VH-VL binders against Phosphoribosyl-dephospho-CoA transferase (mdcG). Designs and how they scored, part 6

Target 1, 226 residues: Phosphoribosyl-dephospho-CoA transferase (mdcG), of Bradyrhizobium diazoefficiens (q89xp2)
Amino acid sequence: MTSPCKHGDRPPGRHDLVFVSPAGWRAMLDARDDLAADSLLARWPKMRWPTIRRRALPHEATGVALGLPLPPSAGKKRVALLVEIDHVASVARPPSLQQARAYAPRNWWPTLDRLDGLALRHSVDARVYGSLAWQSLTGLDYVTGRSDLDVLFEFRSETDIDRFVADVAAIETSAPMRLDGELMSADGAAVNWREVHGGASELLVKSIERVVLLDRHQFISGATGS

## First folded at step 21 (VH-VL; from x5 with heavy chain G27Y)

Design y2
Fold by ESMFold2, look of step 21:
Structure y2 (fold): chain C 226 residues (1-226), chain A 119 residues (1-119), chain B 107 residues (1-107)
Amino acid sequence: as target 1 above (226 residues)
Amino acid sequence: QVQLVQPGAEVRKPGASVKVSCKASGYEFDSYTIDWVRQAPGQGLEWMGRIIPLWKIAKYAQKFQGRVTMTADTSTSTVYVELSSLRSEDTAVYYCARDSWEGYYMDVWGQGTLVTVSS
Amino acid sequence: DIQMTQSPSSLSASVGDRVTITCQASQDISNYLAWYQQKPGQAPKILIYDASNLQTGVPSRFSGSGSGTSFTLTISSLEPEDAATYYCQQYDDLPYTFGQGTKVEIK
């Protein structure tokens, strides 16, 4: 067994938005001819849009591993970036459901409103990632007619997770899109909400450092072992 | 309304430490970088460093490396700067400032804490 | 470290005068420059970001220009409340650095 993170402390998460400094962008573009030649990538620092934290590859021993998801019109690729820690100017949490609502298709609004109400009732912090997040951050067209709604639910130790996921499932029955939601504990470990709702005995738990299968009890308790 | 609230004054003797608080309100505390800037009497502005509250990482100006620590407490939306081994030259007003969302320039300032180091 | 040099160090001018303050960077910082105003006994207040963009609520008599290494803050018609010290600050690279300040006094 292991101890949880300190109270109020949060390890760096997979979905954290990362703003790169002007010097950081210059260093990346100077070192990478493939990036420098891309007109959309040249626009990124000019628009002051963030990047997103990703898991480091095995040989990325130093620095901060970042991703830059391009919109569908640009091939729907994720550009891999690596910056020095001193070139991280700011880090932000993903957009809230409330912040993203204005950028969502109108027919998504009732589902977003119900999820927001559910999150409030359970004291869960609900954020978006994926296509809706990037649409809200950039104003570019990321959401398509086939897009999922990607939601990050940060729960607390007192949250009744089983009741919460049952309520999420009820909301999805009337939703115009599939909900691709993650439940995230205070230590940044996350699991897909459907695995919990479906009663799976082992859960695929993702963190910035690793992806592992854990016993359902281990994840819910917030410890590696019980 | 975005606000950064600091205590008005602190008095210390040389060799002591001081820990200055900066309580944030009116915005999402975890999503903005905070800078610390000091100003000695009659002098200009001097950047001391910055903290990224969500990751709890700080970068300090080389002059202060080894004497300064910046911390953040998300439960109270408060950042702190602690300066140790105080000298009379550390007498200054200490400002906290919130950066723009991308962490570039300082868009909101606290009113400052006058730290006086005297025998 | 990027050095920021302001000129002049001080000036006196009459109400209605055009005032110009310059800031030189020791290297190309593109447009990553802010101007701050500080009145006696008060915290600095941002006036201009990205060299030329006025912050919300700043009077239109303030303007900024420049790019690269040379930047200018202009007050088109000085008002009594503009008596203050003005600082430029670069945010191209760490450590962030300020100019030494320009004190503007009303005659």
Scores: ipSAE 0.867, ipTM 0.939, lowest interface PAE 0.5, mean pLDDT 90
Fold by ESMFold2, look of step 22:
Structure y2 (fold): chain C 226 residues (1-226), chain A 119 residues (1-119), chain B 107 residues (1-107)
Amino acid sequence: as target 1 above (226 residues)
Amino acid sequence: QVQLVQPGAEVRKPGASVKVSCKASGYEFDSYTIDWVRQAPGQGLEWMGRIIPLWKIAKYAQKFQGRVTMTADTSTSTVYVELSSLRSEDTAVYYCARDSWEGYYMDVWGQGTLVTVSS
Amino acid sequence: DIQMTQSPSSLSASVGDRVTITCQASQDISNYLAWYQQKPGQAPKILIYDASNLQTGVPSRFSGSGSGTSFTLTISSLEPEDAATYYCQQYDDLPYTFGQGTKVEIK
């Protein structure tokens, strides 16, 4: 199966960081009493912290669906936001493993270093999302002793996925945390790395638009485009 | 060092098109918005539009809608502006500028490309 | 569109003078305003962001103030290298717009 994406195009992904314009923040705060009343949420535009792209709900057919993950001290919830496309001021990739390292607990560093080296050897772009990402982006306390390490592995057509996930599994055996990782194709579709490592014949493929079961071989081959 | 490199000059006849490149280096290209701003001789600065390279979406000032196209090529870390149906009033220096990370103000500018439209 | 109006359009001042340039927005833009300096033959460069924050590497004789609709760029003691055209720009909402510029000349 060939990818329906045009050559070289990458649609908006679930983990993209999205900065909202001043007009966009004003529109959201004017429309949402719950946002305006929360002191931390009111600070978000002043601190210029990003939001995160999320899958739209059925009633959100227009606009850009965004999430704002709050730290554990604020009730560890994701605030749902919806903005007009013209209020998207900037979009960025999630923090790299190297960028996030300084914000991780020190006992995580050997695992992060091994993952960074593995990603380099396989030509995989490794990024963080989840608690470590938000700790690095905001400086607020997101990472706890029970936190997962959430890694996004963007693979290329030449990547030996089976070998890669085997090496990830080897790294996790000595890690001080659970590794919650997603393998993401060039078209933004992602699967949990454990499903691939476990040999599942069908994979639960998540994208910004949908969640579907695909044949393992079709998913891996389809990530290369035409 | 963050840098935006543009060609120095382009010459075109009325009715033609011009495509100006802006090569970025020293930062993560996909994570910053790029604006295009032009300046006619002896005149002020005029915002033409912006492109968000990661999503490959652009917004144009109304004056240029229909004549301008902005594109991004991640493999070469390059953005382009193409202006069609050129007229003598389009003679200007065309600047690319990188926004701050949140996409608000323009913190790094290219040195500009002089586009001259003459018969 | 948000219109930005600068005053004066040009001025001449002596080295050491205090120089003040104003910028008026056609609507409330909070503090979402930048000041740029452009010397002859050069690209603009950022001086001030968020109305009052000095960009790294910019001399401390430059300062910005204001909010809402009225903004000021001040050069506390003019130096010869400050001869340039200065532009304000709002980034509250698209399309981004610039003031018409203020040319500062040394007497």
Scores: ipSAE 0.853, ipTM 0.931, lowest interface PAE 0.5, mean pLDDT 90
Fold by ESMFold2, fold request of step 24:
Structure y2 (fold): chain C 226 residues (1-226), chain A 119 residues (1-119), chain B 107 residues (1-107)
Amino acid sequence: as target 1 above (226 residues)
Amino acid sequence: QVQLVQPGAEVRKPGASVKVSCKASGYEFDSYTIDWVRQAPGQGLEWMGRIIPLWKIAKYAQKFQGRVTMTADTSTSTVYVELSSLRSEDTAVYYCARDSWEGYYMDVWGQGTLVTVSS
Amino acid sequence: DIQMTQSPSSLSASVGDRVTITCQASQDISNYLAWYQQKPGQAPKILIYDASNLQTGVPSRFSGSGSGTSFTLTISSLEPEDAATYYCQQYDDLPYTFGQGTKVEIK
């Protein structure tokens, strides 16, 4: 059966930014010596920086699983957090390409502008995640000379995905970095854009709940099992 | 310009329900928490609860638990509060308010909807 | 629940006076406190967040101070348009709670 895919209706996803309440931060810092001992982590609440939604591990049956990626200068590790749902104060979408542009290396700007134009032409909502996203959110140095551009492309069922990924590939030909992108349906399911561009008949589809193989047409329609 | 637009007034009898809309514009609706706050005539502000539109989850103040439902329609950038089993003490102005990006304080307010409950 | 108690409940002052309003929290809320102004027939409007940070567009005669359990809103020189009711609100923990309000009148 199919689910209606409507503009603006977005289920929870792996890339959602999550702000933790003051009470939530206090509870975590009181319980976690590793958070309190790290000067950057202890400062995170004061800076009002978000965390990110992550897939829960099997033993994390209750609560909201969050991640906190540290910059390369702090070892470039991801800190795992688990909070009660009442301690989620706000949830936000990742930064747009336009919001992140000012924080990117200057030589990335033409590629960002081309991707933004492409997304507009195809009615795709393009967001950044990964190192550029965290650089734009925190102002700390996350982007290095070896960084990929991590883009989340949120499409609708009417979007011509095959044409879109062909145009992404054309843009990457002249890009100074690798484009590491995910195509996300209205249901929050995502696939790496290269799998679609490569013509695979079955795609590795990721969601907050699981990773499964789906038929190409099932993913493009924006519904599981239609 | 960030705006929250509400209907001006609603009249109901005791025992009925009311559903008040709050249409947002001028910002990314999905990325901000919305609170509902009411104010009885001549009285102070009372927090009713809040909704996180992107996840469609809500938290209600205990006194309203079981009578209140908050919903969000991201396709129309609209949140709703519905209060059932109305009593005369529910007569109040009902405000929606957008939180700061981190969800801490209320930085933009609707102009309020006067709900009058009278027999 | 965190109780917020404002003092005074009302006051009358002359234009040019320094006005102070206090807000007491029933427990330590750090600096997680906002002040709102509400004029009759209007929605509340935020003045101060995080106890002392002035919201954009708010006149500099308004200031906030305090941390922990005790907070103060100050109007350094009262103007006629400052006649309103002022509310503090904590956002340290759910449920969010307001003080009962302080009505400021011009003599």
Scores: ipSAE 0.877, ipTM 0.945, lowest interface PAE 0.5, mean pLDDT 90
Fold by OpenDDE, fold request of step 24:
Structure y2 (fold): chain C 226 residues (1-226), chain A 119 residues (1-119), chain B 107 residues (1-107)
Amino acid sequence: as target 1 above (226 residues)
Amino acid sequence: QVQLVQPGAEVRKPGASVKVSCKASGYEFDSYTIDWVRQAPGQGLEWMGRIIPLWKIAKYAQKFQGRVTMTADTSTSTVYVELSSLRSEDTAVYYCARDSWEGYYMDVWGQGTLVTVSS
Amino acid sequence: DIQMTQSPSSLSASVGDRVTITCQASQDISNYLAWYQQKPGQAPKILIYDASNLQTGVPSRFSGSGSGTSFTLTISSLEPEDAATYYCQQYDDLPYTFGQGTKVEIK
């Protein structure tokens, strides 16, 4: 019996890294004949690379929905996987800005450092997802000249979100790349930081369970569960 | 340095419960799976189960199902194992262990907690 | 459940001797096997992971080999500090299972 998550626990996040057991990998791949010819997929479990948690599709009621993004060299294909919960071996947070820095283009370093400093000042937990994250996790080339920097900002109830996003926007003005990213509340609900910065009264809120339009105040106050 | 710290010993009567703590330090606590392994006196190692702190999901060995509960407190970087309906056969050293990043092998161990069940 | 069988259960050897411990799995576990050393009154410590990878800080006299169902831990030249009980463990699937252990004593 999986102990039910107590009220107040962080729900599984859309960007959480998921490691699968060896038996789990065999089970997943054996169920997918269409993936048998993909050399990277065969290599993935051998290299001990993680997958990423994704929203389950309606027909995926049982199990843990996983995603595996292939690099540009492999056509940027996104592989959808489904694993039994018992085959989840580990779950990790996405890499920090500091962890990902070594794998980023050198011209990105000043922006990464500024964002890391900003996050620290505002007591925001900043994590990298997207191309830079996968580059850091696999050592494969994911970042291109057209790549955005994708950052997840986990904020707290005390965080001045308006000021924070204004500061993010200010950093972007001198950045060599576009800054994409999400503001995530403690309950796992997330919004694109640009929507917040744009002053929208309604925000497109994404969680592992649903996508909804919420009032800006409701999102900021953490009242997303009702 | 990565460390797992456990209490030294616990004594309980048959039928009671015991809760053993494992305080982690020196790494990102919520990104690593923790296993619990026990060892009866003069016996081998026995896997009890594991907990994934970030999702607070646990898997138990069938032998302990219904009697064991593993929990994680991210605020204190502490994992707990609780064993109920204790028997003399539950007398053992209980170890917490951190798995490798992918959650496979146990790369760091606590010092163990001796749990003695005696009338 | 995957059964792990170690052999021998105990052995006595002299300093400088080559020591070999075997572990057999009830099914193919590829290379998903670890070896641990446990000294009296201490927690286990990992020596080898993925059947043949030496853990950082472990002396080079320790080595692991094998795949599938048959695995071997070798101590090329036994030292006094190697007196311990050794365990193999599979992590191919749950539940994780250990061998019965091999007690190594120094003559």
Scores: ipSAE 0.936, ipTM 0.970, lowest interface PAE 0.4, mean pLDDT 95

## First folded at step 22 (VH-VL; from y2 with heavy chain Q65K)

Design y10
Fold by OpenDDE, last read:
Structure y10 (fold): chain C 226 residues (1-226), chain A 119 residues (1-119), chain B 107 residues (1-107)
Amino acid sequence: as target 1 above (226 residues)
Amino acid sequence: QVQLVQPGAEVRKPGASVKVSCKASGYEFDSYTIDWVRQAPGQGLEWMGRIIPLWKIAKYAQKFKGRVTMTADTSTSTVYVELSSLRSEDTAVYYCARDSWEGYYMDVWGQGTLVTVSS
Amino acid sequence: DIQMTQSPSSLSASVGDRVTITCQASQDISNYLAWYQQKPGQAPKILIYDASNLQTGVPSRFSGSGSGTSFTLTISSLEPEDAATYYCQQYDDLPYTFGQGTKVEIK
């Protein structure tokens, strides 16, 4: 009898921001000689910038798998890190559309505002990830003329997902950037919003634990845990 | 304004349990670590442990392991500390505190809850 | 565990006096040290973070200095309202640990 996931226990999400303790940073960096020459990585803990939760690789069975996306100026390198759970000092949600707005190009503002309004109307929690999120978190230049807007939409059981994604698509028609993003259920399972909008019967569902193909109805109904 | 609100004083008998609540407001509850610190009468501050609400993971000081449980309820923005097998030495003011964004120092404190353990 | 040792345990000074409290860590904690003020019957309040950063709203007469293993809290000119117990705390590693406290009394 799989205990029904109590509505309140959100599993760790793929886009959660993770702050590491000072001792944790030292331990993590000391174990990585290949990172010793990177000035930005040396600066990262000093600036108190977060990392991002990532899916663990098969050989990373112990610890918390973290990622650091470096800006375009640093070659867009993605640094993979592993930290002990005891060195996780804090975990935060990604920035809201409103929080990220001030760091976005001005021509993005109308789209951000429309998406924020849409999310509010549908009782969806919208968060930014990708280049805009990191730009807002670090103050470094991550967004370029080719950057997409990456949005995580956490929906509820009452959310009309079909209508929601249709409205997102409508907003994109007038947007100066491509709208990318994921629909996330309460259990942390996520699907690209375009797959849902495309009417696919099967969806590629991603969680921190696994990637699976699920029936569209199963995903929408939140039955992903069985 | 960021606030942490705790209940008034609690009285328990030796061997009993006490659960102290800490209601948070004025910020995004899920994105900040909460620490519990106690202070015995006339004594210094003692760190008990912390909880990360978003992941519902807790770390406890070794002294309290096996007797302490920290929990978070995101729906009510409330953190709890439960201490079992109470002893007279557990008589103290119990504080919840919010950590800085990165989870380092304690920037906001609750007003404290006096827990008295007496026969 | 990282041990934090404060000195002195108590002091008495006059209004206008310069007051200095020291905190020593058992190991190098860089600048990951906070100072708290606790007035009688109140919860602690943060004064300084990262060894030397003044918390917003804290009077400028308070200052922190030091790094590594030795830290200092200074009150440049003691005010009557500064009568309190002060604590240092390291957050370099778990468990978080506090100094024993320094009680500051006004003469």
Scores: ipSAE 0.936, ipTM 0.969, lowest interface PAE 0.4, mean pLDDT 95
Fold by ESMFold2, look of step 22:
Structure y10 (fold): chain C 226 residues (1-226), chain A 119 residues (1-119), chain B 107 residues (1-107)
Amino acid sequence: as target 1 above (226 residues)
Amino acid sequence: QVQLVQPGAEVRKPGASVKVSCKASGYEFDSYTIDWVRQAPGQGLEWMGRIIPLWKIAKYAQKFKGRVTMTADTSTSTVYVELSSLRSEDTAVYYCARDSWEGYYMDVWGQGTLVTVSS
Amino acid sequence: DIQMTQSPSSLSASVGDRVTITCQASQDISNYLAWYQQKPGQAPKILIYDASNLQTGVPSRFSGSGSGTSFTLTISSLEPEDAATYYCQQYDDLPYTFGQGTKVEIK
């Protein structure tokens, strides 16, 4: 409570939506026969749909590592892409719960509304990723009857994380789906909400750069920037 | 509701620097690329560069590289362009513009800041 | 860099006239072209994106056509408020570049 600073800038993170420029798409299609041969992938530039930031593989020393999740009807796989930084035209945050609601199954709506209300009460920025996000971004059928609700909870240093995850667990007890979710700190590091709710002393923390096991205090402390 | 607000005018002497602000409102600031475009009196539009606020990365037109810096402050939803070593030919209106969501064309413009460089 | 060349540099036309402005790209830019209108003392305003798509709120007398290297902005029936300078801009590749502008005046 003694810091005068406010939560501000965050580094690039997993789940960031990345739009590739026309020149970037042309370069990828010229270099990748598999992209040109797939009718949906070849049309992705025309549809103006984004890709998603992913962790770079060891051999990807330069460039921006991106993923492109295909819908179930197209084999339900993630295509790996690599682009030059100058071919990144725009970067956006994932869709908010509010933005994604209209694209969710109707029986999910009460759960989405409760999560949105909870997020507002705790000053948490709630975003979707996974199947609901891609359904909202593309209009293609990504959500199935067995889909999880994938939520990214971007919390602030002031957030009572233990109370927040307890309230998330309470919401899930009446939900028609499994709630899969990540708590993300200001530095872009994230942990599964269930590990925190379960009282784990060490957490599996994921960021764009690494996956590490951190003490609970180390993760929570990382949320305080300034 | 979507707005980009810039100061109206700035006056500088040759050799000085100027930092022009562009405050965004009415949209999700860190999800849209911002371009800077200038226009000398009686002349056309000249792209200076763009910044991606979420990642804090910028690309500058080669003509301005080394003299221009673009920054973004997410806490105030404000982008800045700073131009150093000013000369009289830098006298221009400096516009910020928000790109479409995919970062292609400029769909919202600030009203511009007239920067005058004179002794 | 992709060079954009507009024609004519200026024109004078009467209210009700059909006005045509052309823009040539130095290489194939597919449909990655926008048209902007700039009235005196104002910022540019987007009219057309992706060569032919009319921006919301723009009067239907404006239209765009073309692809590849040759593009046209058309005002089907000129109105007094259309007196402005018009710019094309490509966004196929960085750096973004503009045409030099076409000033449209009312006779």
Scores: ipSAE 0.870, ipTM 0.939, lowest interface PAE 0.5, mean pLDDT 90
Fold by OpenDDE, look of step 23:
Structure y10 (fold): chain C 226 residues (1-226), chain A 119 residues (1-119), chain B 107 residues (1-107)
Amino acid sequence: as target 1 above (226 residues)
Amino acid sequence: QVQLVQPGAEVRKPGASVKVSCKASGYEFDSYTIDWVRQAPGQGLEWMGRIIPLWKIAKYAQKFKGRVTMTADTSTSTVYVELSSLRSEDTAVYYCARDSWEGYYMDVWGQGTLVTVSS
Amino acid sequence: DIQMTQSPSSLSASVGDRVTITCQASQDISNYLAWYQQKPGQAPKILIYDASNLQTGVPSRFSGSGSGTSFTLTISSLEPEDAATYYCQQYDDLPYTFGQGTKVEIK
């Protein structure tokens, strides 16, 4: 009787939304004189907007590495922040395709709906993490005519990844935007879906901890955990 | 409807441990923080700690450090608080509460679990 | 830790009366304050968040005001069902802390 694989503790994901406590925000901003003049950063905690988990930079101090992307109107600056774990107030998954849909351009809706349907058929959890996600989270204008749709596809061991990415590619052929995104395994390791679709033998695998080249089969089989 | 369901009561002897469950429903479980708050008979509310289910990280009040463990099971949408080395002073109603989305205030509460510690 | 002090500890008022409860924080917590109502034998229920925002479904006779270190919960016209203990809570920083509570009784 093979013990059901305990759904392993999902490591913190690179695209997880992170809410910081009021005290945490003060601490972060007080440590960054260079950010003191930024009106959006001052507004961010007041609006209760989240940050995004990012990989820590080399030699970055201990803590939770956070990213804050500013909208195009603010120069698309990406602010790197660090917070103590005790100041993490909440963590959430990125918005679903359904949640983000209302904030997307109308011409994107058919593509979003097709992707949502595809994800459902393959038992894939699909989330948005790019400009559309931030537009949905903040109500600010992040999506432009040049914006890609960034989708995170969390797949399972039973998912036919090759078929799935082929279907994603098929949807893209009629999409008004480029489809960017990552296939994410249960352990949090992720690969660009285009690399998989391209038939590469080695894949650039990104996790919160590292970036490595892995054999395609190793990634698909979930053997990334050594 | 968002709900947090707890067991009604638990009885333990001094020195024993108690584990109280909190089953969540009606929302995306792993996207909300859960707090535990207890209330001794006739007393006020005391914050014990919180658990972030998605990352399975917990923060505890200093008073309970070393005796309290909070865990989350995403597969069952259930949060647990375990308190060890029980004392008579630990007799209280234990509440789980869901925080607001940003994890600030407690917007939904469980009905509470009465834990009685008696010899 | 941030200390929260409520006043009064208890009060008795008549139906229709205006009731005011105050909460003082030991430090500036901006507007990161919630008010809860707890009836006997029940779990607390949130009334107000962010010092002055009325929670959905809460009667309009309840209101919150204040910022920084001083906060007030007001019941404009006391109803019989308002007999309860009220708590303020700060969420500016951990650990979360509550006021000692104010018991409101109906005469």
Scores: ipSAE 0.927, ipTM 0.965, lowest interface PAE 0.5, mean pLDDT 94
Fold by ESMFold2, last read:
Structure y10 (fold): chain C 226 residues (1-226), chain A 119 residues (1-119), chain B 107 residues (1-107)
Amino acid sequence: as target 1 above (226 residues)
Amino acid sequence: QVQLVQPGAEVRKPGASVKVSCKASGYEFDSYTIDWVRQAPGQGLEWMGRIIPLWKIAKYAQKFKGRVTMTADTSTSTVYVELSSLRSEDTAVYYCARDSWEGYYMDVWGQGTLVTVSS
Amino acid sequence: DIQMTQSPSSLSASVGDRVTITCQASQDISNYLAWYQQKPGQAPKILIYDASNLQTGVPSRFSGSGSGTSFTLTISSLEPEDAATYYCQQYDDLPYTFGQGTKVEIK
């Protein structure tokens, strides 16, 4: 049986931001004419924007698999990158809700403020991913009228998860957007908040390595370090 | 205020090992790379390696490979460097330094730990 | 490894003088160079990043220039508190390397 990780000792995760070194960018642009020819991709290193960790394909055993989400104006696609481990200069957690607020549409602000307050009351670390995250990281237009608010809720062993998701649902009632949220354990495993709120007996658990179905109690107990 | 706090001094005999701590505060610890740099008395700065705390991975300068280990404890916001098989030329001040967010340059330094190796 | 060579190794100048320190890289490092100041008995402190960008809180008498292989740190009007050793450091590629230092003394 596996032992759950303590909160705060998170292994590499699906939403980690990854900064590539100057040598790493140079090697990649020299080898990839498609990257060098695209004006946005060619200037990514000058802007000091991060990339994002992605699951490696079976053939990518010799490197770090990264993604580069493009804004809607550039086709709204995710460019696949592969770098050597020595070219990873820094790894960071996704932007906090607080960091992302100034980049959100103004009509989202009351919802963001309510989510921040809720997260504080439950000792949950709330972060963004998806379009708002990349808008806050780059300043480019990623958020559209059809965008979800994509939130990571990193919970602790003391978090009452059932009460937390009920309160998230209450906030969504008045929100101008759909809340697409993941509950993330200390070991980086995540489930969609709606599955928990809906009372599902089995949850679709996602990690960087795999996607599996687990019993609700198995996920909650293992993830909280009970 | 961003701070890196190190112990002041350590004394060891040749052949021993030493483990130097660096406790971070005032910023999000696991989102920044930490470098270790040493300085022998009267000499310049020498990069030893760096650790990425969120992934707990490190890279070492070739000179120290096989003798150096860097670790991170995110629960206490502390990084460590351990140097084994100490020699008198390892006598130096050992600094930890936090990188800029993208991991390029060292924007905050600890005050240093003097490690003295003598018989 | 990328070798960083500073010159001069030492200099002595009067308060108010213009001081220039150079740093040569063994290969093109673009602008990926920082300058640090270290006063006796203290830890280094960053002054300049990306060859020419002044770190917040650093006096405007400090400036940096250069790219590729040749870089310069300038103190436009030397002050008594500028007595220190100055180091360049490249971050283009691992291992990160420093110049050997330039000791600046007030005469």
Scores: ipSAE 0.871, ipTM 0.945, lowest interface PAE 0.5, mean pLDDT 90

